# Miniprotein binders against b1l550, part 79

Target 1, 279 residues: b1l550
Amino acid sequence: MRLPEELLERARDIHSEAPSHRIKLDRVGSFGLKVPVEFKGFLLLAEADVWVSLPEGRRGVDLSRQVEAIYELSNPPKDPFSLCREAAISLLEKLNYADSSGVSIRFDAPLQDGESLKYYGVEISSIASDEIINKIRVEILGMTACPCTAELIRAYKSSEIAATHTQRSLGILEVSTKAEHPDPDKLASIIERAMSSPLRTYTKRPDEGGLVIRSLSNARLAEDVVREMIHLFLEEFGHLPEDTHILAAVRSMESVHMHDIYAERSFSLDEIRKEISSH

## First folded at step 9 (miniprotein)

Design kv62
Fold by ESMFold2-Fast, scan of step 9:
Structure kv62 (fold): chain B 279 residues (1-279), chain A 83 residues (1-83)
Amino acid sequence: as target 1 above (279 residues)
Amino acid sequence: SMKRVRIEFTFDEENREEVLEFLKRLAKELKEKYGLIVLVYVEDGRIRIFVKGDPEAVDKFIEEVLKELEKRGVKYTVRVEEL
């Protein structure tokens, strides 16, 4: 049953009332919405969060208006970059009380892997206030091989390729910029090239052997991978505005330990250029 | 009592980046002066400014933006839409 719309005339407008405490909230919205997106020729199911700021004098946000905004813009499905940007702008424009808005969209992105596909994680955000700030986070698994154990095994038994433990490592690149979102496929490629070797969906034994030998011959600490990711990022995306912020990180799921090893670096383009040039 | 306006400017592509920087700087100055919420962004090769706040302050914002563009002698087309 649907209640008569006439009841709205006598019902209190709870959202526009003064709150119990006059405190501004930074992010209030609808989180975990399922939304279709079109990404590089694929129709994908994505998960979206939409939010706005709430001033100290207002009790609540109109959540139904937030959901309407993103669903109207997602039909027909469009690329997640345009959806993020357009929805964030729409929320700021439609909700009088908001001084900022944001949208985040998460999905697993297909990546060509020989004659098959593999997948990596993508989260894209747009935040509208004075300007639009675009954020992208890419996570992809790769393989690392321990150089410390390799060196010890080499000392124990001389060999051109020393045995060592290998493990899956999660590479992370996060970029926040006033420019357009970087291409996530390029970010994923940077992460994979920084690793001892990439992972594959499937391989025949000769190709699998080749990847293992590559990994063992290219043994890298988590710290090495982060530095290489930063180096490769600057080669590909050094053209972004100087105030662009980057997080580069690796979480290595150590096969010889009950715990993980983690390394990270956050920086702005301006900061890292000065650091590199000051040596 | 809040007024919401979207202003869309079309400039020659050659001048767009320079004008965009100028408009961002001007919008920030006027936002602080008049106590407004202002968003400057680019869509489909056009510069858009969204402004909301007190009606009188919004009107003054629009007048000042257009006045400053006229002083610079920049060619543009403008569309002003009240939301």
Scores: ipSAE 0.425, ipTM 0.804, lowest interface PAE 2.7, mean pLDDT 87

Design kv64
Fold by ESMFold2-Fast, scan of step 9:
Structure kv64 (fold): chain B 279 residues (1-279), chain A 85 residues (1-85)
Amino acid sequence: as target 1 above (279 residues)
Amino acid sequence: SMKRVRIEFTFDEENREEVLEFLKRLARELAEKYGLIVLVYVEKDGTRIRIFVKGDPEAVDKFIEEVLKELEKRGVKYTVRVEEL
């Protein structure tokens, strides 16, 4: 049922009215939008959130204007980094009451894995206010092997290769910077190299044996993986602005426990560089 | 009563990156000086540098005037479109 357009003349403009309580809101927007993006030669359907700040004197935001901002820029599909940054600025251009805006775009990024593809999770954000802050979060699964159990089994059985439990571990790198977004493929590579071994989409039995032996020979605690990720990050991205903020984390889905192990470190480049140089 | 303006510049290919870094630095200086929100970005097709400016009308107008004056002093060739939002 479509209501008569004549009713628009009598309808109040609810969004422009004063609210019941004069309280500023930090983020108001449209969440879970589907947008096409081009990433490394792939056409992907990504999920996007768009938001703006809302002043204490305004009851609501123009949600149609928010959707318009991102969809105008998504046709034809473009890279998610430019879409994110340009849409955040477009929100400030379209909504005169907003002091800040933001856009987040999420998708699974394909990685070539032999004759198949594997994937890692990517979330790209741009927040616009008096400056633009670009954020990227990369999550990828790898394998870890427990060095503690390996050492106990080696002592008990006197084996050349110590038996130990292995498990899937999720590695996480998140970067917030005034510079352009770091390349997510490089972030994913850092995470995988810090693990005991990478995971594969499929393997044949001889290759699977090799992967397991690699993992067992490179046993690492979650704490070891986080430290290695930070070390590798600094080698690759130490040139970023000193106020760049990083979160490095690992969640290990322990095969011998009903619970997970988690390790993380948040830091700025300035902070970590001073910490390392003090030793 | 804040004024919002979009400024679009097109520059010669050979000096675009140098001009972009200059504009980012100048925009930061002028934003602080006049209490403005200023965002500088490049369209992904690489043909256009866009500046969004928001703040007091007099301050916004002075920002635009100073940017154009500095580009003229540098002898940079450009096409500009200024649009009030």
Scores: ipSAE 0.089, ipTM 0.601, lowest interface PAE 6.1, mean pLDDT 84

Design kv65
Fold by ESMFold2-Fast, scan of step 9:
Structure kv65 (fold): chain B 279 residues (1-279), chain A 85 residues (1-85)
Amino acid sequence: as target 1 above (279 residues)
Amino acid sequence: SMKRVRIEFTFDEENREEVLEFLKRLARELAEKYGLIVLVYVEIDGKRIRIFVKGDPEAVDKFIEEVLKELEKRGVKYTVRVEEL
């Protein structure tokens, strides 16, 4: 059932009214929208949040305009980076009261894994104000092996490859930059290369044995993985603006404990270069 | 009562990055001077520089005039399209 449109002509415009309290809000919008995106040849279902700032003198935002902005730009589906950036700009342009806008898009990204695929988590954002800030977070699982227990077992019974516990570890890289979003596949690659070994979707017994031996021969603390991720990030993305901010983190799901181990470091490119050069 | 304008510039490839940095600096300076919201960005294909500006109509008009004047002083070659939203 639809009400007569004549009623809308007489109804108060609630959103344009003064609020009960003159307080500015930083983020007001539509959260949890389902949108299709095209990512490296795949059509994926992504989840999007869109928002704008709301000034102290306005009661509410035009939610219909927000939804129109992202859906107009998502048909036909396009790459999530262009969608994120263009939607943020469109929101700032269409909503005259807003002094900032933002869009976040989350999806599971396929990554070639031999003859099959594996998946890693991606969240991207674009925030528009007097400039555009692009953010990306990549999460992927890998394997770590404990060097401390390896050394103890080697001392107990000398062997070429020491036994130690192995576990899944979640690697995380977040980047906030005024440049374009870094390629998430490259970020995922950095994380996997920093681990004792990557994880596979499918292995046969000989390949599985090789993966385990690789991990055991490359035992790393969570702290080691974070430092290696930072080193590899600087090799690949050191060209980004000096005020680029990065978070590198590892959460190790320790197989010998009821709890996890966590290590992280946040930094700007300018900060980390000064630290490394101060040896 | 708010005026919203999109300005689109096409520049020769050689000068693009230098002009972009210049426009970002100028836009920030003028935005503070006139109390405007100004966004300078490059299209996804990297070929065009866009400026979105909104605020008081008289301030927006002065902003556009000063941007074009400063580009002319620098002797840069460009094509410009101005669209009111």
Scores: ipSAE 0.301, ipTM 0.744, lowest interface PAE 3.8, mean pLDDT 86

Design kv66
Fold by ESMFold2-Fast, scan of step 9:
Structure kv66 (fold): chain B 279 residues (1-279), chain A 87 residues (1-87)
Amino acid sequence: as target 1 above (279 residues)
Amino acid sequence: SMKRVRIEFTFDEENREEVLEFLKRLARELAEKYGLIVLVYVEWRDGKTRIRIFVKGDPEAVDKFIEEVLKELEERGVKYTVRVEEL
């Protein structure tokens, strides 16, 4: 049943009323929206969150205008970076009481893996106020091999290639910047190159053996991987504004423990350059 | 009706951060003066600063905004190239 529209003349405008408590809210919006995006030749189903700030004197946000903003811009599907940025701008344009707006879009990005594809996680956001801040988070699995156990087994057995435990490790790079979003494929590449070896979607036994040997020959602590990720990031993206903020992290799912090992470093480009120059 | 414009500036200045701060402040001042919605973001590439400005509002106000931004940059002696697109 559809109620008559003339009832709107009798109903209170709840959103425009004063709230029970005069408190500003940072993020009010529509979360978990499904939107199509075009990424590097692929049409993907992404998940989006849209929000605005809410002033202390206003009870609610016009949520229907938020959904309208992103869906108008997503048809036809476009790249998720433009969609993210343009939707954040559109929200501020449509909702004049808001001081800020934001959009986050998350999806699994395809990456060529021999004759097949593998996928890595991407979350991007744009937050708009009197400026735009762009954020991207890339997560991809790789393999690490323990150098400590390798050294002990080498000493015990006197072998050129020491046996050691290997495990999946999740590499994470997050970048927040005034500049355009960094290319997620380049961020994924940095993570994979910092690992003992990348993971594959599909391997035959000879290829699997080669991957294991590569990992064993390039044994790395979680701490080693984070430092290498930072080094490679600076080589590729050191040109970004000095107030760009980066998080580099690794979560190693240790095969010999019931718990994970975690290493991280957050920094601004200004901060890390001063640290490196002190050496 | 409402006019929507994207402005892109390319700068080759040693004081790039100062120019960016100046443009953000100027954009905010002019947005308030003309009742415009203005958003500024930056792209950094190979020693050049590219600043993008999105402006929406009354067509005459948008045109005055663009004119005053260009005038202020010229008065500061800032070297730039500019591209203006209507969306």
Scores: ipSAE 0.034, ipTM 0.447, lowest interface PAE 7.3, mean pLDDT 83

Design kv67
Fold by ESMFold2-Fast, scan of step 9:
Structure kv67 (fold): chain B 279 residues (1-279), chain A 87 residues (1-87)
Amino acid sequence: as target 1 above (279 residues)
Amino acid sequence: SMKRVRIEFTFDEENREEVLEFLKRLARELAEKYGLIVLVYVETKDGRVRIRIFVKGDPEAVDKFIEEVLKELEERGVKYTVRVEEL
C-alpha cells in the first residue's frame, strides 16, 4: 500500500530537525546491502555498507539517498574497487551536511586451484573527506607446522622428516593507502608463500602426501609467518606512498591446544624502512 | 547555503605526476585558506589523465577557489580541458 504523496506537504522533515542532544555521529548509514559486482570475470553477490558523518545540529540522515547512490552506480555491475570509490564520492557530493562518507564491500574472491577453485576473503573500503583513503583486507587459510615439536621428535627418533603437529592458520594482510587498492590476488599470494604450505580445495592421496611433507619440511612459527609476510609485502608493494599503513597478522588454530595463537604487526612504510635500515 | 562543485581536468598522461602534485598542493593550500572541503582524485583512461576536484563550502569561497585554480594553471602554461559542474 502506498500513501498519498499529498501527505508530504503536512509531514515534518524529521531529518532536518534539531536532535534532542547536540552530539555528532561518526557513521550513520545503510548496512548489509546486497550488490552484484564484477570481479576478474566473475559475477559475484557482494555485501556493502554505506555511511556518512552526521553533524551535531541535524537529527537524521536521508537513508534513501545513500541506497540510491550505490544502486545507481552498480547498474550494470562493475568492479568492486571502482564502485567503492565512486559511491563514497557520490555520497559526499550529494549530502551537503556530511563531512565524510564511506563504503565497504565484502565478498569471497575465487582463486584458481588446479582444476577447481578455492576462495579467500576480501573487504575493501573507500573513505572520503578532504582526501580519499582506500583500505583492503585479505584473509586466506594456509597450513603451519610446529618447528619446536619437530625438533623434539627428531632428537627422540632421528629421521630426515621429523613428525610434528600441523594446523590451519589464517593469514591477514590489511592495507590503508591514499593510492588505489592493491591487487587482492597478490596479497593472497604473499600470505600463502609465507605459510608452511597452502591449502587445497581438492587433493588426491599422492598430492595430499606431498602437501603434508612440504609443510613438515618448512615448519614455521606464527611469528615467522608474520615476518615473512612483511618481507614479501615490501618486495611487491614498497612503491606505495610512505604513509601507507599495513597490518600483517596470523591466527593459528593450534591442533594441540583448546585455544588459538595470534601474532601481528602494524606499521607504516616510513616506519618499517627506518627500522630495517637501522639493522 | 553550502555550494558544491565538481571540476574535471583532462590532460596528457605524460604530464600526470607533475600536474597532479601541483594541483594537490594548490588544492590543500586554498582549502585551508578558504575553509573548504576539497577532494582530489585521478583516473587514467585511453592515454589521458582525468583529475576530478570536488569542493564544497561557502559559495563565495568556492567561487574564489575555482578562480584561483584556473588562474594558476593558465600562468603555468599547462595544456588542459576543463569542465565545471555545480552539484
Scores: ipSAE 0.168, ipTM 0.618, lowest interface PAE 5.2, mean pLDDT 84

Design kv68
Fold by ESMFold2-Fast, scan of step 9:
Structure kv68 (fold): chain B 279 residues (1-279), chain A 87 residues (1-87)
Amino acid sequence: as target 1 above (279 residues)
Amino acid sequence: SMKRVRIEFTFDEENREEVLEFLKRLARELAEKYGLIVLVYVEREDGRYRIRIFVKGDPEAVDKFIEEVLKELEKRGVKYTVRVEEL
């Protein structure tokens, strides 16, 4: 049932009214929108959030204009980076009362894995205010092997390849920058190379044995993985602006414990270079 | 009432980053002075580097902003082309 349109003529304009409490809100918007995106030749279903700031003197945001803006820009589907940037700018330009706008898009990214595909998590955003800040978060699973148990077993049974426990570990790289979003495939590659070994979608027994041996021969603590991720990040993305902010983290799902191990480091490029140079 | 304007500048490659940093600082200073919302961003269309400034607020303040931005760029003697569009 659709209400009669003449009711709009009699109804108050609620969103333009003064609120009961004159408090500015930082983010007001439409969250959990389903949007199609084109990513490296794939048409993917992504989830988007769109928002704007709301001044203390205005009761509400025009939510329909937010949804309209992103859907107009998503048809036909385009790459999620352009969609984020263009939608954030469009929201700031179209909504008079907003002094900032933002868009976030989340999806599972395909990555070639032999003749099959594997997937990793991507979340990107663009926030427009006095300038545009782009953020990307990449999460991918890999394998780690415990060097402490490896050393004990090597001492116990005099072997060149020590037995130890292995587990899935989640690697995380998050980058916030005034430059363009880094390529998520490169971020995923950095994470995988920092691990004891990458994970595969499909392996046969000889290949599975090889993967295990690789992991055991390259045993790493979560702390080792985070440091290696930072090192590899600086080699690949050290050209980004000095105020670029990075989070590198690993969550190891320990196979011998009921709990996980977690290690992280947040830093700006300027900060980490000074730290490394001081030693 | 509010006025919304997009200003687009194109510059040669020799001084692009220096001019961008200058415009960002100037825009922030003038936004504070005139109580305006200002966004400075770079866009590449047809292989050409363009600096865009979006400004919104009181019409008189917006006009003063545009006037001062152009005046300060002329003082710097940089070569540019400009397009001003009211939204």
Scores: ipSAE 0.375, ipTM 0.774, lowest interface PAE 3.2, mean pLDDT 86

Design kv69
Fold by ESMFold2-Fast, scan of step 9:
Structure kv69 (fold): chain B 279 residues (1-279), chain A 83 residues (1-83)
Amino acid sequence: as target 1 above (279 residues)
Amino acid sequence: SMKRVRIEFTFDEENREEVLEFLYRLARELAEKYGLKVLVYREDGRILIFVKGDPEAVDKFIEEVLKELEERGVKYTVRVEEL
């Protein structure tokens, strides 16, 4: 059932009214939308959030126009980077009262793993205000091995490979830049190379043994992993604008503790280069 | 009433990044001066400016941007589209 259009002539325009309190809101929109995207040859179901700023004098936003904008741009499916950017621009252009707009898209990205696939987490966004800022967050699991326990075991029993505890660790790289989104596969690769070893979708016993030996021979603290991630990031993405902001973090799910260990560093490219060069 | 305009610039690659930073600062200054909303971005090798607000203020914005580029001696191609 569709109500007659004539009712719109009698109904108040709630969204255009003054609010109860004259307070600006930074982000108002539609969250948790399902959208198809095309990523590196795969059709994936992604989850999207779309939003705009709301001035202090306006009670509400045009939610239906937000949803329409992203769905129009997602048919046919396109790459999530173009979708984020184009939708953010479209929202700012279409909604007269908005000072800023944004779109975030989340999905699990396939990554080739021998003859199988493994998956890592990707969240990308584009925020339009007086310029466009592109953000990307990549999360992927790897393995770390404790160097402290390894040294104790080596001292206790002389052996070529010291025993130590290993655990899953989640590596995180987040980049905010005026340039194009960095390639998430390259960010995932940086994280995996910083770990004691990557994780696999499947292994046969001899390959599993090799992965364990690799981890034990490359024992790293969470702090070591973060520093290595930053080093590798600078080698791969040092060409980005100097005001590019990066978060590098690792959360180690310590097998000998009831709690996790966490290490992080946030920086701009300009700041980190000056820090490294000052020593 | 509100006017919405998209301005598309093509510049030589050698000067594109310098011009982008200049246009970003100029657009922000003029937006504050005239009470306009302005977005400056790149797309496919072009620099785009979206501006919205009062029609007379929008027209003054466009005039000032073009004047500043001319005074700087910048070579460009421009397309102006009213939305």
Scores: ipSAE 0.353, ipTM 0.777, lowest interface PAE 3.4, mean pLDDT 86

Design kv7
Fold by ESMFold2-Fast, scan of step 9:
Structure kv7 (fold): chain B 279 residues (1-279), chain A 83 residues (1-83)
Amino acid sequence: as target 1 above (279 residues)
Amino acid sequence: SMKRVRIEFTFDEENREEVLYFLKRLARELAEKYGLIVLVYVEDGRIRIFVKGDPEAVDKFIEEVLKELEKRGVKYTVRVEEL
């Protein structure tokens, strides 16, 4: 049912009214919008959040204008990096009262896996104020093998490859920068290379055995994985602006425990470079 | 009563990074001085400045940006669009 347009002439403009309390809000917007994006040759369904700041003297935001902004820019579908940046700028330009705007887009990214595909999680954001800050978070599963139990088993019975427990581990890299977004495939690659082994979408028994042997021969603590991720990140992305902020983390879903192990480190490029250069 | 303006500059590639750094610093200084919201960004190889606030303050911002660029003697083309 559609109400008569004549009612708009008589209705109060609630959003432009003064609020009950003069308090600024940091983020007000439309969350959980479905938008199509083009990512590396794939047409994907993504989920988007759009928001703006709301000044202390205004009761509400015009939510329909936020939705219009992102949908105008998403037709035809475009890459999520351009969509995030352009939509954030558009929101800041179109909404007079806003002093900041932001857009986040989340999707599962395809990654070539032999003759098949596997998927990893991506969240891309752009925040516009007096500058544009781009943020990307990549999450991908891999395998870790416990070096402590491996060493104990090696001591018990000498073997070229010691038995140990293995588990799925979630690797996380999050980057916030004034430069363009890092390539998420490269971030996913860094995470996988830091693990004891990557995971596969499917594998036949001989390949599965090889994957397990690789993991067992490359046993790593969660702490080891985080350090290796940071090392590999600096090799690939060390030329980003010095004030670029990174979070590297691993959550290991321990197969011998009812709980997980977690390790993380956050840092700026200038901070970590000084730390590593110490003798 | 609020004025919104987009300024687009095209510079020679050799000078782009130096001019971008200069404009970001100048924009921050003038935004604080005049109580304006100013965003400096690059799109399609061009430097864009979005500014909004009081009309008189916006006009002074534009005038001062152009004067400072003229003092630097750099070659550019400029487009000013009121939104």
Scores: ipSAE 0.351, ipTM 0.786, lowest interface PAE 3.6, mean pLDDT 87

Design kv70
Fold by ESMFold2-Fast, scan of step 9:
Structure kv70 (fold): chain B 279 residues (1-279), chain A 83 residues (1-83)
Amino acid sequence: as target 1 above (279 residues)
Amino acid sequence: SYKRVRIEFTFDEENREEVLWFLKRLARELAEKYGLIVLVYYEDGRIRIFVKGDPEAVDKFIEEVLKELEKRGVKYTVRVEEL
């Protein structure tokens, strides 16, 4: 059912009215939109948030124009990086009152894993104001093995391979930059290489044994993993602008505890290079 | 009423970063002076400026940006499109 167009001429324009309180809002928009994206040959269902700033003198935003902006650009499906950036710009251009706009797109990214696929989490955003800031967050599970328990077991009984507890650890890399979004596959690779071993979707007993031996032979604390992720990040992405901001973090789901261990470091490229050079 | 304009500049790649920094700083100053919303970014080998606000203020912004670029003596091509 459609209501008659004549009603629009008689209805108040609520959104353009003065609000009850003259307070600026930083982000107002449509959250949880389902949008198709094309990522490295895959058509994926992603989830998108779109928003704009709302000035203190205006009661509401044009939500329909926000949805129009992203859907206009998502048909046919395109890569999520271009979609994110173009939609943020389009929102700022289309909504007269907005002094900033943003778009975030989340999806599970496929990664080849033998004869199957595994998935890692990706969230990308673009924020447009007086400049464009691009942000990407990658999360992937890996395995860590405790070096402390390994050393105790080695001291207790002579063994060629020290026994220790292993656990799933979630690695996180988040990058905020004025340059293009870093390739998420490269970020995922950095995380996996920093771990004691990667995880697999499917494995047979001989391959499983090899994975466990690799992990035990490469025991690392959560703190070690974060430092290694930062080292590998600098080798791969040290060319980014010096004001690029990075968060590197690990959450280890300790198999011998009822709680997790968490380690993180946030830094700018300028900051970390000065710190490393002072040692 | 509101006026919306896209400005696209093509510069030598050698000067791209320096000119981008200059334009970002200038745009920020002029945006505050004239009460405009201005976005400066790099895309497809071009420096793009989007500006919106009062028509008279938008026209003054464009005039001052072009005048300042002339003072720098940098060669460029420019395309101005009203949206």
Scores: ipSAE 0.398, ipTM 0.808, lowest interface PAE 2.9, mean pLDDT 86

Design kv71
Fold by ESMFold2-Fast, scan of step 9:
Structure kv71 (fold): chain B 279 residues (1-279), chain A 83 residues (1-83)
Amino acid sequence: as target 1 above (279 residues)
Amino acid sequence: SMKRVRIEFTFDEENRWEVLEFLFRLARELAEKYGLIVLVYVEDGRIIIFVKGDPEAVDKFIEEVLKELEKRGVKYTVRVEEL
C-alpha cells in the first residue's frame, strides 16, 4: 500500500524546520547499508555508512537522498574505492545544506593463499569538505615468535634455533591521505612481511613445519614488527603527500599470558622523515 | 535558494600540480570570503571545482577564479555547469 503523494503537500517539512536547539551536528546519515562491490575480480557484499554535516539551523537530513546516492553508483557493482569517493562527492553536491560529506565501506578482502584463499579486513572512507581525504585501514593476522624466550632457551640448551612461544598477532596499517587510497593488498603484504611469518588457511604437515621454523628463525617483538612495518611502508608508499598520516600497530595475542601485548606508532610522512634523518 | 556549479579545468600535464595547489588555495580563500562551500579535486586528469551557496556569491567566486587564472598566463580550457 502506498499513501497518496498529495499528503506531502499538507504535511510539515520536518527536516527543513528549525531545531529545538541551534547546534551543528558533524555526522548524520544512514549506517549499516549492504552494498555489492567488485574487488580484484571478486563480487563481495560490503557494509557502508553514508553521512553529511547538518547545520545548526536545520532539524534533519533527507536520508532517502543519501541512500539513493550510494545505490545509484553501486549498480552495476564497482570497485569500493571509486564507489566511496564518488558517493561522498555526490552527497555534497546533492544536499545543499551540507558543508561536508563522508562514506565508509567495510569488507573482508580475499587474498591468494596457495590454492586456497584467506581473508583480511579492509575499511575505507572518503570525506569531502574543501578537499577529499581518503582513509584506509587494513588488518591481517600473522605469527610472531618471542626472541626473549628464544634467547633464554638457547642459553640453556645451546641450540642453533631456540624454541620459543609463538602466537597470532594482528597487524594494523591505517593511512589517511589526499591522494588515492593505497592498494590494500600492498598494505596487507607489508604487514605479513613484518611478522615472524604469515598465517595460512590450510597447510599440510611439511608446510606447517616450515612455517613454524621460519617463525622461530625470525623471532620479533611487537615493537620490532611495528618498526619493520613503518620501514616497509616508507619503501612502498614514501611518494605520498608529506601530510599523509599513518598508524602502524600490532596486537599480539601472547600464548603465555592471559592478556595481549600492544604496540603502535602514529605519524605523518613529514614527521617520520625528519625523525629518521636527524640521527 | 542555493546555486550549485561544477567548474572543470583542463591544463597541460606539465603544469597540472602547480595549478592544482594554486586553485586549492584560491578556492579556500574565496570560499571564506564569500561564505561558500567549495570542493576541489582531480578526476581523469582534470581539476574540478564544485561550489555552492548564494547565487551572487557563487557568480563572484567564478569571476575571481577565472580572473586569477588569466593573470597566471597558463593555457587551459574550462567548462562551467550549473547543477
Scores: ipSAE 0.344, ipTM 0.771, lowest interface PAE 3.6, mean pLDDT 86

